# Miniprotein binders against q5uxb8, part 3

Target 1, 222 residues: q5uxb8
Amino acid sequence: MPDAVRRCPEDGFFEGDTCPVCDGAGTHILDGARRRQLSKFVSGALRHFPEDAGIEVDKAGWTGFDALRVAVERQYDWADAAALAGVIATDPKGRFERTGVGNEAGITTAGGRVRAAYGHSVDVTLDGTDDPVPATLYHGTAPRNVDSIREAGLKPMSRQTVHLSESAAAAREVGRRHAADPVVFVVDATAMQSDDRRIVKRGTETYTTDRVSPVYLSLLEK

## First folded at step 11 (miniprotein)

Design Dr13
Fold by OpenDDE base, fold request of step 18:
Structure Dr13 (fold): chain B 222 residues (1-222), chain A 81 residues (1-81)
Amino acid sequence: as target 1 above (222 residues)
Amino acid sequence: SKRIKELEELLKELAEKLGLPEPELEIKVWFEDGEVFVYVKVEIGGERIAIAIGDDVEEARRYAAEEALRKLEEKLKEEEK
């Protein structure tokens, strides 16, 4: 279970027992269970089912914070603006982006826009970033998919983009959802970029691309 | 499981009482960000009545049924006025 969300009056939302800035205790906002629940709802709403959640996302994936607040309050009687702001600000995977509130994005409980940083199934176009891309990335999958990937490469499935991991360990963790003993493909990100194939950092450990041709792929040896 | 079946039967009965089509349940399960996602949707006549999101099918299904029942009960009360 994830750590609780707390709020420091000076430094904003944080996870755990003490503020990472001032070491203060802060005030309790959400327990770990509700944090997980709300994070899943918000992620799903922004990525997959905005209409069902009662929100609208624009072509860039943005929705108003206040609109999203209304949606979460309708879904959960325990959810409020502080809960939503806290979940957004403390997400360990960097799944959420909040803008339009200046430096107070991690503190304010009103205003601004929110979107998912990646993982959309709804039709959105995300802007590029100048974040550095490692020379090597990884993709975790089930052993049964190896032959298909060798033949056709990596393609978007239920998502708009292919998701790549920063480390082999992270890729294996992704793959464990598909098989007990996942395989990891190594992606030559440098070669892809040299061939004008765009790779964009999304979140803390995720990178996205439209497709990965087999020429850039190799199996990681155990 | 027993509780979910009871809730779904109550939901069906209440829909019938209101003259509504039989409730339909949609369940989706997927993986993202290293986590399991379960999405449950209750529809009546193509109209969304309730949704649930979580990591457990049984829990999500129960939540959706309970929420759908609540909404139909509210509708029934409104019609009785």
Scores: ipSAE 0.603, ipTM 0.870, lowest interface PAE 0.7, mean pLDDT 89
Fold by OpenDDE base, look of step 11:
Structure Dr13 (fold): chain B 222 residues (1-222), chain A 81 residues (1-81)
Amino acid sequence: as target 1 above (222 residues)
Amino acid sequence: SKRIKELEELLKELAEKLGLPEPELEIKVWFEDGEVFVYVKVEIGGERIAIAIGDDVEEARRYAAEEALRKLEEKLKEEEK
């Protein structure tokens, strides 16, 4: 279960018992269970089912914070602007982006725009980032997919992009969704970038690319 | 779950009483960000009535059915006025 969300009046939203900036207790916003529930709803709404959630996303994936708040309040009687702002601000995977709220982005409960940072099935075009890309990235999958990947590489499936992980451990976690004993491919990100293949950091542990050719892939030995 | 079956039966009965098509249930399960996602949608005549998102199919189905029932009950009250 994730940690509770709290709000420091000076430093904004945080997870856990004490503000990481001033060590203050802050005010309780959401318990771990509701945090997880609301995060899943918001992620789904922004990535997969905006219409069903009652929001609109533009071509860059953005929706208004206030519009998303209305959708969240309609879905859950316990959810409000502070809950939504807190979930967005404290997400450990970096799944959400919020802009247009000035220097108080971590504190404000109104205004601005929100989008998912990655993982869309809806048609959006995300801008690039200047974040450095590690020399080596990883991709977790089921053993049954090994031959296909060796032959054809990694291709987007239900999502718009291929998702790569920063570590082998994170890749295994992703792969567990497909098999009890996942396999991990090693991606030569340096070689890809040298060949003008774009890789972009999105979440805290997630990088995205359009496709990975087999020439950049090797199977991580157990 | 006995409770889920009861809710879904009540939902069908209420839809019939309102002269609406039989409710349809859509369930999707997937994995992302290391987590399980369950999505449930209740539709009547192609129109979305309720959705639920979670990590448990039974809980999500229950929630969606309860929300759908609430909405249909509200509609019934409006028609009786």
Scores: ipSAE 0.589, ipTM 0.860, lowest interface PAE 0.8, mean pLDDT 89
Fold by OpenDDE base, look of step 14:
Structure Dr13 (fold): chain B 222 residues (1-222), chain A 81 residues (1-81)
Amino acid sequence: as target 1 above (222 residues)
Amino acid sequence: SKRIKELEELLKELAEKLGLPEPELEIKVWFEDGEVFVYVKVEIGGERIAIAIGDDVEEARRYAAEEALRKLEEKLKEEEK
């Protein structure tokens, strides 16, 4: 279960018991269970079911923070602006982006825009970044998919892009959605980039691309 | 679970009392970022009444049914005024 979310009035939202900046206790915002629940709702709303959640996302995936706040308050009687802001600011995977609130994005509970950083099934166009891409990336999947991937490579399924992980461990975690004992493919990101295949960093450990040809893939041996 | 069945039956009965179509339940399960997602939607006559998101099918189903029931009860109270 995730750690609780707390808020320092000067330094913003944090997870755990002590502010990483001033060592203050801050104010309790959410326990770990509610944090996880709200994170799932928000990520689902921004990625998959905005209409059902009662929000609108633009072509770039953005919604207003205040509009999203209204949606979460309607969904959960315990949710408020601080809960939403806290979940966004402390997400360990970097699944959320918040802009339009200056340097106080980690503190403010009003204004600005929010979007999911990746993982959309709804039709959005995300801008590229200049973040460096590691030479090697990874993709976790089920053993039953190995032959298909060797033949056809990686392609988007229910999402708009293929998701790649920065580490084998992260890839295994993602792969658990497919099997109890996931396999990991190694992606030659350097070769892909040399061939003008675009790879973009999105989350803290997630990179996205349109497709990965089998020529760039090898199975990581356990 | 017994509780879920009871809630869904109450929901059906209340919909009938209100002259509404039988409630429909949609359940989706998927994985992302290494996590399980369960999405439940209750619809009546094509109109969304309630949604639930979570990691357990029974919990999400229960939540959606309870929320839908509350909304219909509110509607009933308004009609009885």
Scores: ipSAE 0.595, ipTM 0.864, lowest interface PAE 0.8, mean pLDDT 89
Fold by ESMFold2, look of step 13:
Structure Dr13 (fold): chain B 222 residues (1-222), chain A 81 residues (1-81)
Amino acid sequence: as target 1 above (222 residues)
Amino acid sequence: SKRIKELEELLKELAEKLGLPEPELEIKVWFEDGEVFVYVKVEIGGERIAIAIGDDVEEARRYAAEEALRKLEEKLKEEEK
């Protein structure tokens, strides 16, 4: 169960009981159960079903914060602008990005734009970031896919890009979507970048790229 | 459960009273961000009436059916004016 979301008037939204900056209690915004519920709705709406949720995302994946607020308030009678802002600001997986609010990031409950940082199934092109890319990345999959991947490489499936994990453990977790005993490919990200292949960090543990040629792939021992 | 099927039958009956097509429910389940996602959508005549998202199929179906019923009941009240 995730921690509750609280708000410090000076330092903005935080999770848990005390503000990490000033040690104050702040005000209660959202309990853990509702935090989880709202984050699922926002994540799904931005990535997969914006039209059904009553919002529009642009070519870069952005929607207006105020439009999203209206959508969440219509969906949940307990939701408000502070709940939405708090879920976005405190997401432990880095799933949401917010822009257009300047030095009030993490504090304001109005204005700006919001998007999912990754995971879109809708037609979206995301801007890159300058975050460093590890020398090695990983991809988890079902054993039945191994031969196909060795022959053709990694290509986008139901998404716009190939998703790669920061660690073998994260890759195994992803692979469990498809098999109880997943297989992990090791990706030579250094070689890819030396060959001018773009890899971009999305969120805390996820990286994206257009494709991974077989030359960059090897199997990790189970 | 039988309760969810009863809600869905009530939805069908109310749509008929309003002269609307039979409601259609779409259910999607997937795994993402280390969690189960469940999405339920109720459509009538291609119009989205209600959606629900969560991590439990029965709860999401119930929420979507109840929301759809509420919206159709409001439409019925307007037509009886």
Scores: ipSAE 0.591, ipTM 0.856, lowest interface PAE 1.4, mean pLDDT 85
Fold by OpenDDE base, look of step 13:
Structure Dr13 (fold): chain B 222 residues (1-222), chain A 81 residues (1-81)
Amino acid sequence: as target 1 above (222 residues)
Amino acid sequence: SKRIKELEELLKELAEKLGLPEPELEIKVWFEDGEVFVYVKVEIGGERIAIAIGDDVEEARRYAAEEALRKLEEKLKEEEK
């Protein structure tokens, strides 16, 4: 279970017991369970079911913070602006982007726009980033998928893009949800980029691309 | 679970009492960001009554059913006025 969300009046939202900047206790905002629940709802709303959540997302995936706040308050009686802002600000995977709130984006509980950074099933067009792409990326999957991947490569399924991991460990963790003994493919990101295949960093450990041809894939030996 | 079945039956009964179509349940399960996502939607006559998001099917179904029941009970109270 994730750590609780707290708010430092000076340094903004943080997870854990003490502010990582000033070592202050801050104010309790959400316990770990509610943090997880709200994060799932918000990510789902922004990625997969905006209409069902009671929000609208534009072509770039943006919704108003206040509109999203109303949606979460309707869904959960314990949710408020601080809860939403806290979940967005402390997400460990970088799933959320917030803009239009000035220099205090980590503290502000009103205004601005929010979107999911990646993982959409709804039709959105995300901006490019200038973040460097590692030479090697990884993809975790179930053993049963190996032959299909070797033949056809990686392609989006329910999502708009293929998700790649920064490390083999992260890829295995993704794969463990599909199988007890996941396999990891190594992706030659350098070769892909040399062939004008776009790879974009989205989350803290997540990179996205449209497709990965088998020519760029190799199975990581155990 | 027995409890979920009970809730869903109550939901059907209440919908019937209100002259509404039979509730429809949609369940989706997927993996994202290294987590399990469960989405449950209760619809009546094509109208969304309740949704639940979580990581457990039983919990999500229960939540959605309870929320749907609450909304129907509110409708019933309004009609009795």
Scores: ipSAE 0.580, ipTM 0.854, lowest interface PAE 0.8, mean pLDDT 89
Fold by ESMFold2, look of step 15:
Structure Dr13 (fold): chain B 222 residues (1-222), chain A 81 residues (1-81)
Amino acid sequence: as target 1 above (222 residues)
Amino acid sequence: SKRIKELEELLKELAEKLGLPEPELEIKVWFEDGEVFVYVKVEIGGERIAIAIGDDVEEARRYAAEEALRKLEEKLKEEEK
């Protein structure tokens, strides 16, 4: 169960009992259960079912913060602008991006635009970042998928892009959700970039690309 | 469970009373961001009536059915006015 979301008047939204900047208690915004529920709705709406949620995402994946607020308030009678802003600002995996509010993104409860940083199954084109890409990335999967991946490579399937992890440990965690003893592929990101394949950082530890040919893949030994 | 089936049957009955097509439920379950996602959508005649998202199939079905019932009950009250 995630931590509650609270709000510091000067430092903005934070999770847990005390502001990490000023050590103050702040004011309560959401308990952990509602934080989890709202986060799932926002993530799903931005990535997979914006139309069903009552929002529109543009070609780059953006929707208005205020439009998303309206959709959230319609869905949950306990939700409001502070709840939405808090979920976005405190997401530990960097799943949400907010723009159009300058340096107020962790504080303001109005204005700007919001999108999912990665994981879309709807047709969007995300602009890239200038963040450096590690030489090696990883993909965790169930053992039953190994042969198909070795033959065909990694493809986006139900998402718009292939998702890669920054570390073997993170990839193993992803794979463990689908199998008890997951398999990790090592991705030669340097070779991909030298062949003009675009890899972009999304969120805190996730990278995306449109496909990974088998030539860039190898199995990680235990 | 039996309670959820009763809610879904009541939803069918109310749609019929309103002259609407039988409600269709779509359920999707997947794993994403280290957690289980459950998505339920109720449609009638291709129109979305209610959605729910959570981490438990029975809870999401109940939530979606209850919301769909609420909306159809409002529609019935308008027609009986």
Scores: ipSAE 0.579, ipTM 0.855, lowest interface PAE 1.5, mean pLDDT 85

## First folded at step 15 (miniprotein)

Design L6
Fold by OpenDDE base, look of step 17:
Structure L6 (fold): chain B 222 residues (1-222), chain A 80 residues (1-80)
Amino acid sequence: as target 1 above (222 residues)
Amino acid sequence: SEEEKRIKELEELLKELAEELGLPEPELDIIVVNGKVYVFVEIDGWEIAWAVGSSVEEARRRAAEEALRKLEEELKELEK
């Protein structure tokens, strides 16, 4: 189960028991189970079944936060604006994008627009983000994949996009999910971007791209 | 029921195939929205498949089948 969502009055929403900024307990918003449930509904609503959820998404995938709130409240009697805002703010996979709200640590529980960042089955065209992409990114994988990657590059697998990490350590952690001794590829993000290959920031320390050609890859030496 | 047995078989196959691919165990979430059952299949928090049905059994079956299809495609790609 995911960690609970809490809200620090000073530092905003966070997952877990302790505010990562001030070490305060904050206020309980959602337990892990409800967090998961609400996240799944919201992501589904934004990606797959806006009509059934009772929302409308525009061509760019956006819906109003308030409209989504109403849908959430109708779906779950325990859900409210704070729950929705908390789920959006603490999502570890970067599933959601929210705009039109202040960038303060305490994101308001009202206003703005929300969309899914990826994974749509509905017809939407996502616009680009202005998030800076590091010159170098990393990809963690199992050793058994090295030859394939050297030959064919990185391709989407169970994920719709290739996921890249901001650090070698993060990449290695991702790779550990697949092998005890993961390998890390170094990705020349600058070269990719210069060749008009789009890389988009998704969540914390995560970047996504459609594919990575072998020409941009090198194996990180241990 | 035979239907439930089939669903369990599919879900087990899904698990096995994910394992063969070196992926974390798939997770299934079920929600009811507007009288329809939605089932989502995620691996490591990433959605790989979803389905909708009029019943839990139907939705689970469809979701498992879709997930299997996707993973099989991935396996084929790796075997090239």
Scores: ipSAE 0.715, ipTM 0.903, lowest interface PAE 0.6, mean pLDDT 86
Fold by OpenDDE base, look of step 18:
Structure L6 (fold): chain B 222 residues (1-222), chain A 80 residues (1-80)
Amino acid sequence: as target 1 above (222 residues)
Amino acid sequence: SEEEKRIKELEELLKELAEELGLPEPELDIIVVNGKVYVFVEIDGWEIAWAVGSSVEEARRRAAEEALRKLEEELKELEK
């Protein structure tokens, strides 16, 4: 179960019990269960069933925040603008993008546009990102996967995209979910981008790509 | 019912396959939207499959089948 969503009056929405900026308690917005439920609805609406949800999604995947708010309020009697804004702002998987709300995109409960960042079944073409991609990224995995990766590269599996980490430490942490002693591949992101391979920043230290050819990979030595 | 038994069997297989792959246990979410049942399957917070149906049973079955297919494909790729 995900952590609750809270709102700090100074620092905006956050997950958990304590504001990561000021250590304040903030105001309770959603418990973990409702957060999960609302997140699923919103992601589904944006990815799979906009019509059933009562929203319109443009060719770039965008819908108006206010339109989406109306949809969530129809779906759940407990949902409101703060709930929606909070779910969008605190999503740990980078499922959502919100724009058109200035510097307070993570705080405002009105205005702007929202889209799913990935995983669409509806016909959308996602815009590029202006977020800089580090020259080097990392991928954590189980040792058992090393040979396959060396041969075939990184491919989307249970995930729709390959997830890359900004640091070796973060990659190891991802890998620990699969093995006690994870291995880390180094990804030449610069070379990938020079070859017109798209890498997109998702979240704080996560990047996504469709696949990584072995030519861009090297095993990080311990 | 036989249908429910089949669904549980599929969901158990899904769980077992995820474990075999060293993945966290799949999570299923069910929502009703505009009279349709949507089921989403996530592993470690990542959606791997979804389905829609006219009933919970139908949607669950379809979602489980789709998820299984995807994981089986992953397993095959890892074995190459």
Scores: ipSAE 0.698, ipTM 0.900, lowest interface PAE 0.6, mean pLDDT 86
Fold by ESMFold2, fold request of step 18:
Structure L6 (fold): chain B 222 residues (1-222), chain A 80 residues (1-80)
Amino acid sequence: as target 1 above (222 residues)
Amino acid sequence: SEEEKRIKELEELLKELAEELGLPEPELDIIVVNGKVYVFVEIDGWEIAWAVGSSVEEARRRAAEEALRKLEEELKELEK
């Protein structure tokens, strides 16, 4: 279950009980259950059923924040602009992107455009972001997966997206979920970006992409 | 009902297959949008499948079947 969403008057939306900047309690926006429910509707609308949700997405996947707000308010009598902005700003899986509001994306409850960052079943072409991407990224996995990955590359398989780590150590830790002795692949992110492959930063040390062809992969020796 | 028992069997198979793959237990979420039922299947917070139907039973069945296909495909790749 996700944490509640709260709003600091100075610092914007945050999850949990206290603002990470000022330690204040802020104002309650959504409990975890409503956060989960609203997140499913918003991500579903942007990815899968914009028409049923009453929104339109353009070729790059964008819709207006205010149009999405209207759809959200129609769907749930408890939802409002702050609930929508909060779900977008605090999403722990990096599902949403917001543009057209500058430095106020984590604060403002109006304006700009929103899209799903990944997972679309509707026909869209996503642009890359301006966030810096390291030249080299890493993927940790179980030894049993090595042959499949060398032949077919990294694919989301049972996930919506491929996760890449900023360091070999972080990749090893992720890989330990599946094996005590994980294997790390090295990902040539520079080559991928030169070939117009989209890589997006998610949080501090995590990046996502929709797949990594074998030509960009090699095994880490240590 | 008999249909509900079949859906529960599909959901149990999904749980067993996820366990075989070393994945957390799948979770299903259900919402109603514009008179249609949408069901999402997630593992560790990641959506692996979804479906739509005119009833909760139909959407649950379709979503579980799609999730099973995705995980069976993954298992087949690993056993190769």
Scores: ipSAE 0.726, ipTM 0.908, lowest interface PAE 0.9, mean pLDDT 86
Fold by ESMFold2, look of step 15:
Structure L6 (fold): chain B 222 residues (1-222), chain A 80 residues (1-80)
Amino acid sequence: as target 1 above (222 residues)
Amino acid sequence: SEEEKRIKELEELLKELAEELGLPEPELDIIVVNGKVYVFVEIDGWEIAWAVGSSVEEARRRAAEEALRKLEEELKELEK
């Protein structure tokens, strides 16, 4: 189960026991089970069935936060604006983007717009972002995948996006899910961005992109 | 029921195929929206498939079948 979502009155929503900014306990917003359930409804509504959920998404995938709040409250008796804001603000996979509220996106329970960051089955075109991206990123994988990746590049395959790590060490750690001694690719993120490829930060050490052409890849020699 | 047994067999195959690919065990989530049943299949928190149906059994079966198709394609791509 995901961690519960809590709210610090000054610093906004967080997961776990204590606010990472002030160390205060905050107030409880959602347990892990409801957090998971609400996240599924919100991501599904934004990606796949906005009409059934009672919302509209525009060409770039955006809907109003307040319209989404109404849909969420209609769907679940226990859900409210704080629950919605908390799920968006604390999502561990970067599933959601929120705009139009400035520095208050992790705090406010009203206003602005929300979209799914990836995974749409409805027809949308996601604009690029100005999120900072390191010049070099990394991808850890099983040795058996090396030849395929050298020839075809990195593709999302059964997942919704290609995942890149901030460091070689982080890439190895992620890659151990697939092999005991993973191989690491070096990704030229600067070149990708110069070629207008979208790369977005999805947590402390994770970035996502549509695909990585072989031209941007090399093996980390070690 | 026979349908439930078939669905559980599909879900077991999905688990086995994920293990073959070195992926964590798939998780299924079910919600009802506007009178329709939606089922999502996730691996490590990433949605790999989803389906909609008029019943829980229909939506579960469709989602499991789509997830299997995607993972089988991934395995085939790796074998080339």
Scores: ipSAE 0.781, ipTM 0.927, lowest interface PAE 0.7, mean pLDDT 87
Fold by OpenDDE base, fold request of step 18:
Structure L6 (fold): chain B 222 residues (1-222), chain A 80 residues (1-80)
Amino acid sequence: as target 1 above (222 residues)
Amino acid sequence: SEEEKRIKELEELLKELAEELGLPEPELDIIVVNGKVYVFVEIDGWEIAWAVGSSVEEARRRAAEEALRKLEEELKELEK
């Protein structure tokens, strides 16, 4: 099960027991089970079954946050705006994008639009973000995968993309969900782009690419 | 039942294929939305397949079949 979602009054939503910014306890929003359940519903609604969920998704994949809130409240009697906002803000796989909420995108429980960042079966065209790709990206994984990655690079699962993190810390967090002692690979994004390898920003602090050759990878030393 | 047996066989094959590919064990999540059963297959938190059905059995079967198809395609690519 995933960690619980909590909310720091100053720093916003976080997973786990303590705020990663101020070390405060925050307020409990969702336990791990409900977090998982709500995340599955929201991702499914945005990717696969908006009509059944009771939302409309535009050609770019966007739905209104308030419309989505209504949908989750209909689906689960325990779900509310804070639960939805918390799931979106703390998603470990960068599944969601939220915009139009100002400077408090990670804290606000109203307004803006939400979409899935990838994995759609509905016919949507995600507008490419012209956001610059950092020179260095990171990939968190389990230690058992190190040899395979060194040999073959980062490969997507079937019909998926490789997901990269903006920071080593974020990459470790991704890895910690799957291993007690995750390892982090450093990705030379500049070199990849110079070699005409496309990297696209998707979701919060998440970047996607089709594949990363070992030549662009180095293991981050602990 | 024969249907349940078939589902178990498919899910076992899915597990075996994931192992062969060096992947973590697949996880299945089931939700009911608007009277329909949705099943999602994830590996290491990544959705690899999903299906919808009128029953849990139907949805599980379809999801397993779809997941198998996708992983088989991946295996073929690795063998090239």
Scores: ipSAE 0.728, ipTM 0.912, lowest interface PAE 0.6, mean pLDDT 87
Fold by ESMFold2, fold request of step 18:
Structure L6 (fold): chain B 222 residues (1-222), chain A 80 residues (1-80)
Amino acid sequence: as target 1 above (222 residues)
Amino acid sequence: SEEEKRIKELEELLKELAEELGLPEPELDIIVVNGKVYVFVEIDGWEIAWAVGSSVEEARRRAAEEALRKLEEELKELEK
C-alpha cells in the first residue's frame, strides 16, 4: 500500500504522516489507493497511450501540466490539480519529471510541463538533465550474473531502466535483496557522459540509465 | 467462470516465476481509458508488462502472458 499524499502549506507535497521539513501534519490530498490509481493513469498516459488519455506529447515526451490536469479531471471525478501535482511530486520511483516551474515543482498546482522519466512505448527521445552525476557509480548484483554483465553490460531486463547507486555500500544493500553475497560493479560515469550517455538522478543515492556498455564496467576488488 | 479460472492460473504462474527469480510478488492494476481496458503488471513498483483489451478478461490475460514471457526470457538469460 503506497502512503497517502499530504500537503504542507509552506513546504509542499509529501507522503506519510508528517512533513519531512517542518514535522507538521499538513492537509490530506490523496489516500494510498487513489494515489496508486492516479499514478497508473498518468504514467500510462505519458508512456503508452497519450491519445486515449486526451493529451499530446512532444518529441522529447513533454506535455503541459494544465493539459494533463484536464485529462485527469475527466478520467476521475475526485482528481484535481493538487492531486496531480502531489502524485508527481511524491513519486517514490522517479516516474515523472516536471519543468518550467523553477524551484516550485514540489509546491505549485499549475503550469510547466510533465513527462514520464522512463518506460515509454511511444517514440520519444529523452534529453539529458542538468543534475550533476558523480564520476563513479555502482551496481550490485548476484554473483551468477557477473559473466553475463561483463560480456553484455548492464541492461534493464524487466525493470524498465538500469539502476546505479551512488556508493558501494548502497549497491551491496541493493544486491542483498537478491543474493547473500552480492558482487559490486564500478561504473565509470564520467566516461559514459563523455560518450553522451544519459544518466539521471532519481533520488538521494539512486541514478538511472538505459544501459551500461562493458567498457564502462569493472569489478570492485574488495 | 472457466476463463476467470484460466486467468487466475496465469497469475499464479507469474507469482511462482517471480519467486523463482528472487523477485517480489507481481501486482496488477486495471484502468479503463477511452472505452479500452488497460492492465499493468509491476514488480517492486517497476512496470514489467502492460496490455490493452476490449474487456477486463482479455486485457488481464494479455498482460499476464506478456509478463510471463518477459520473466521467462530473464530466467533464460541468467541460465546462459
Scores: ipSAE 0.776, ipTM 0.922, lowest interface PAE 0.7, mean pLDDT 86

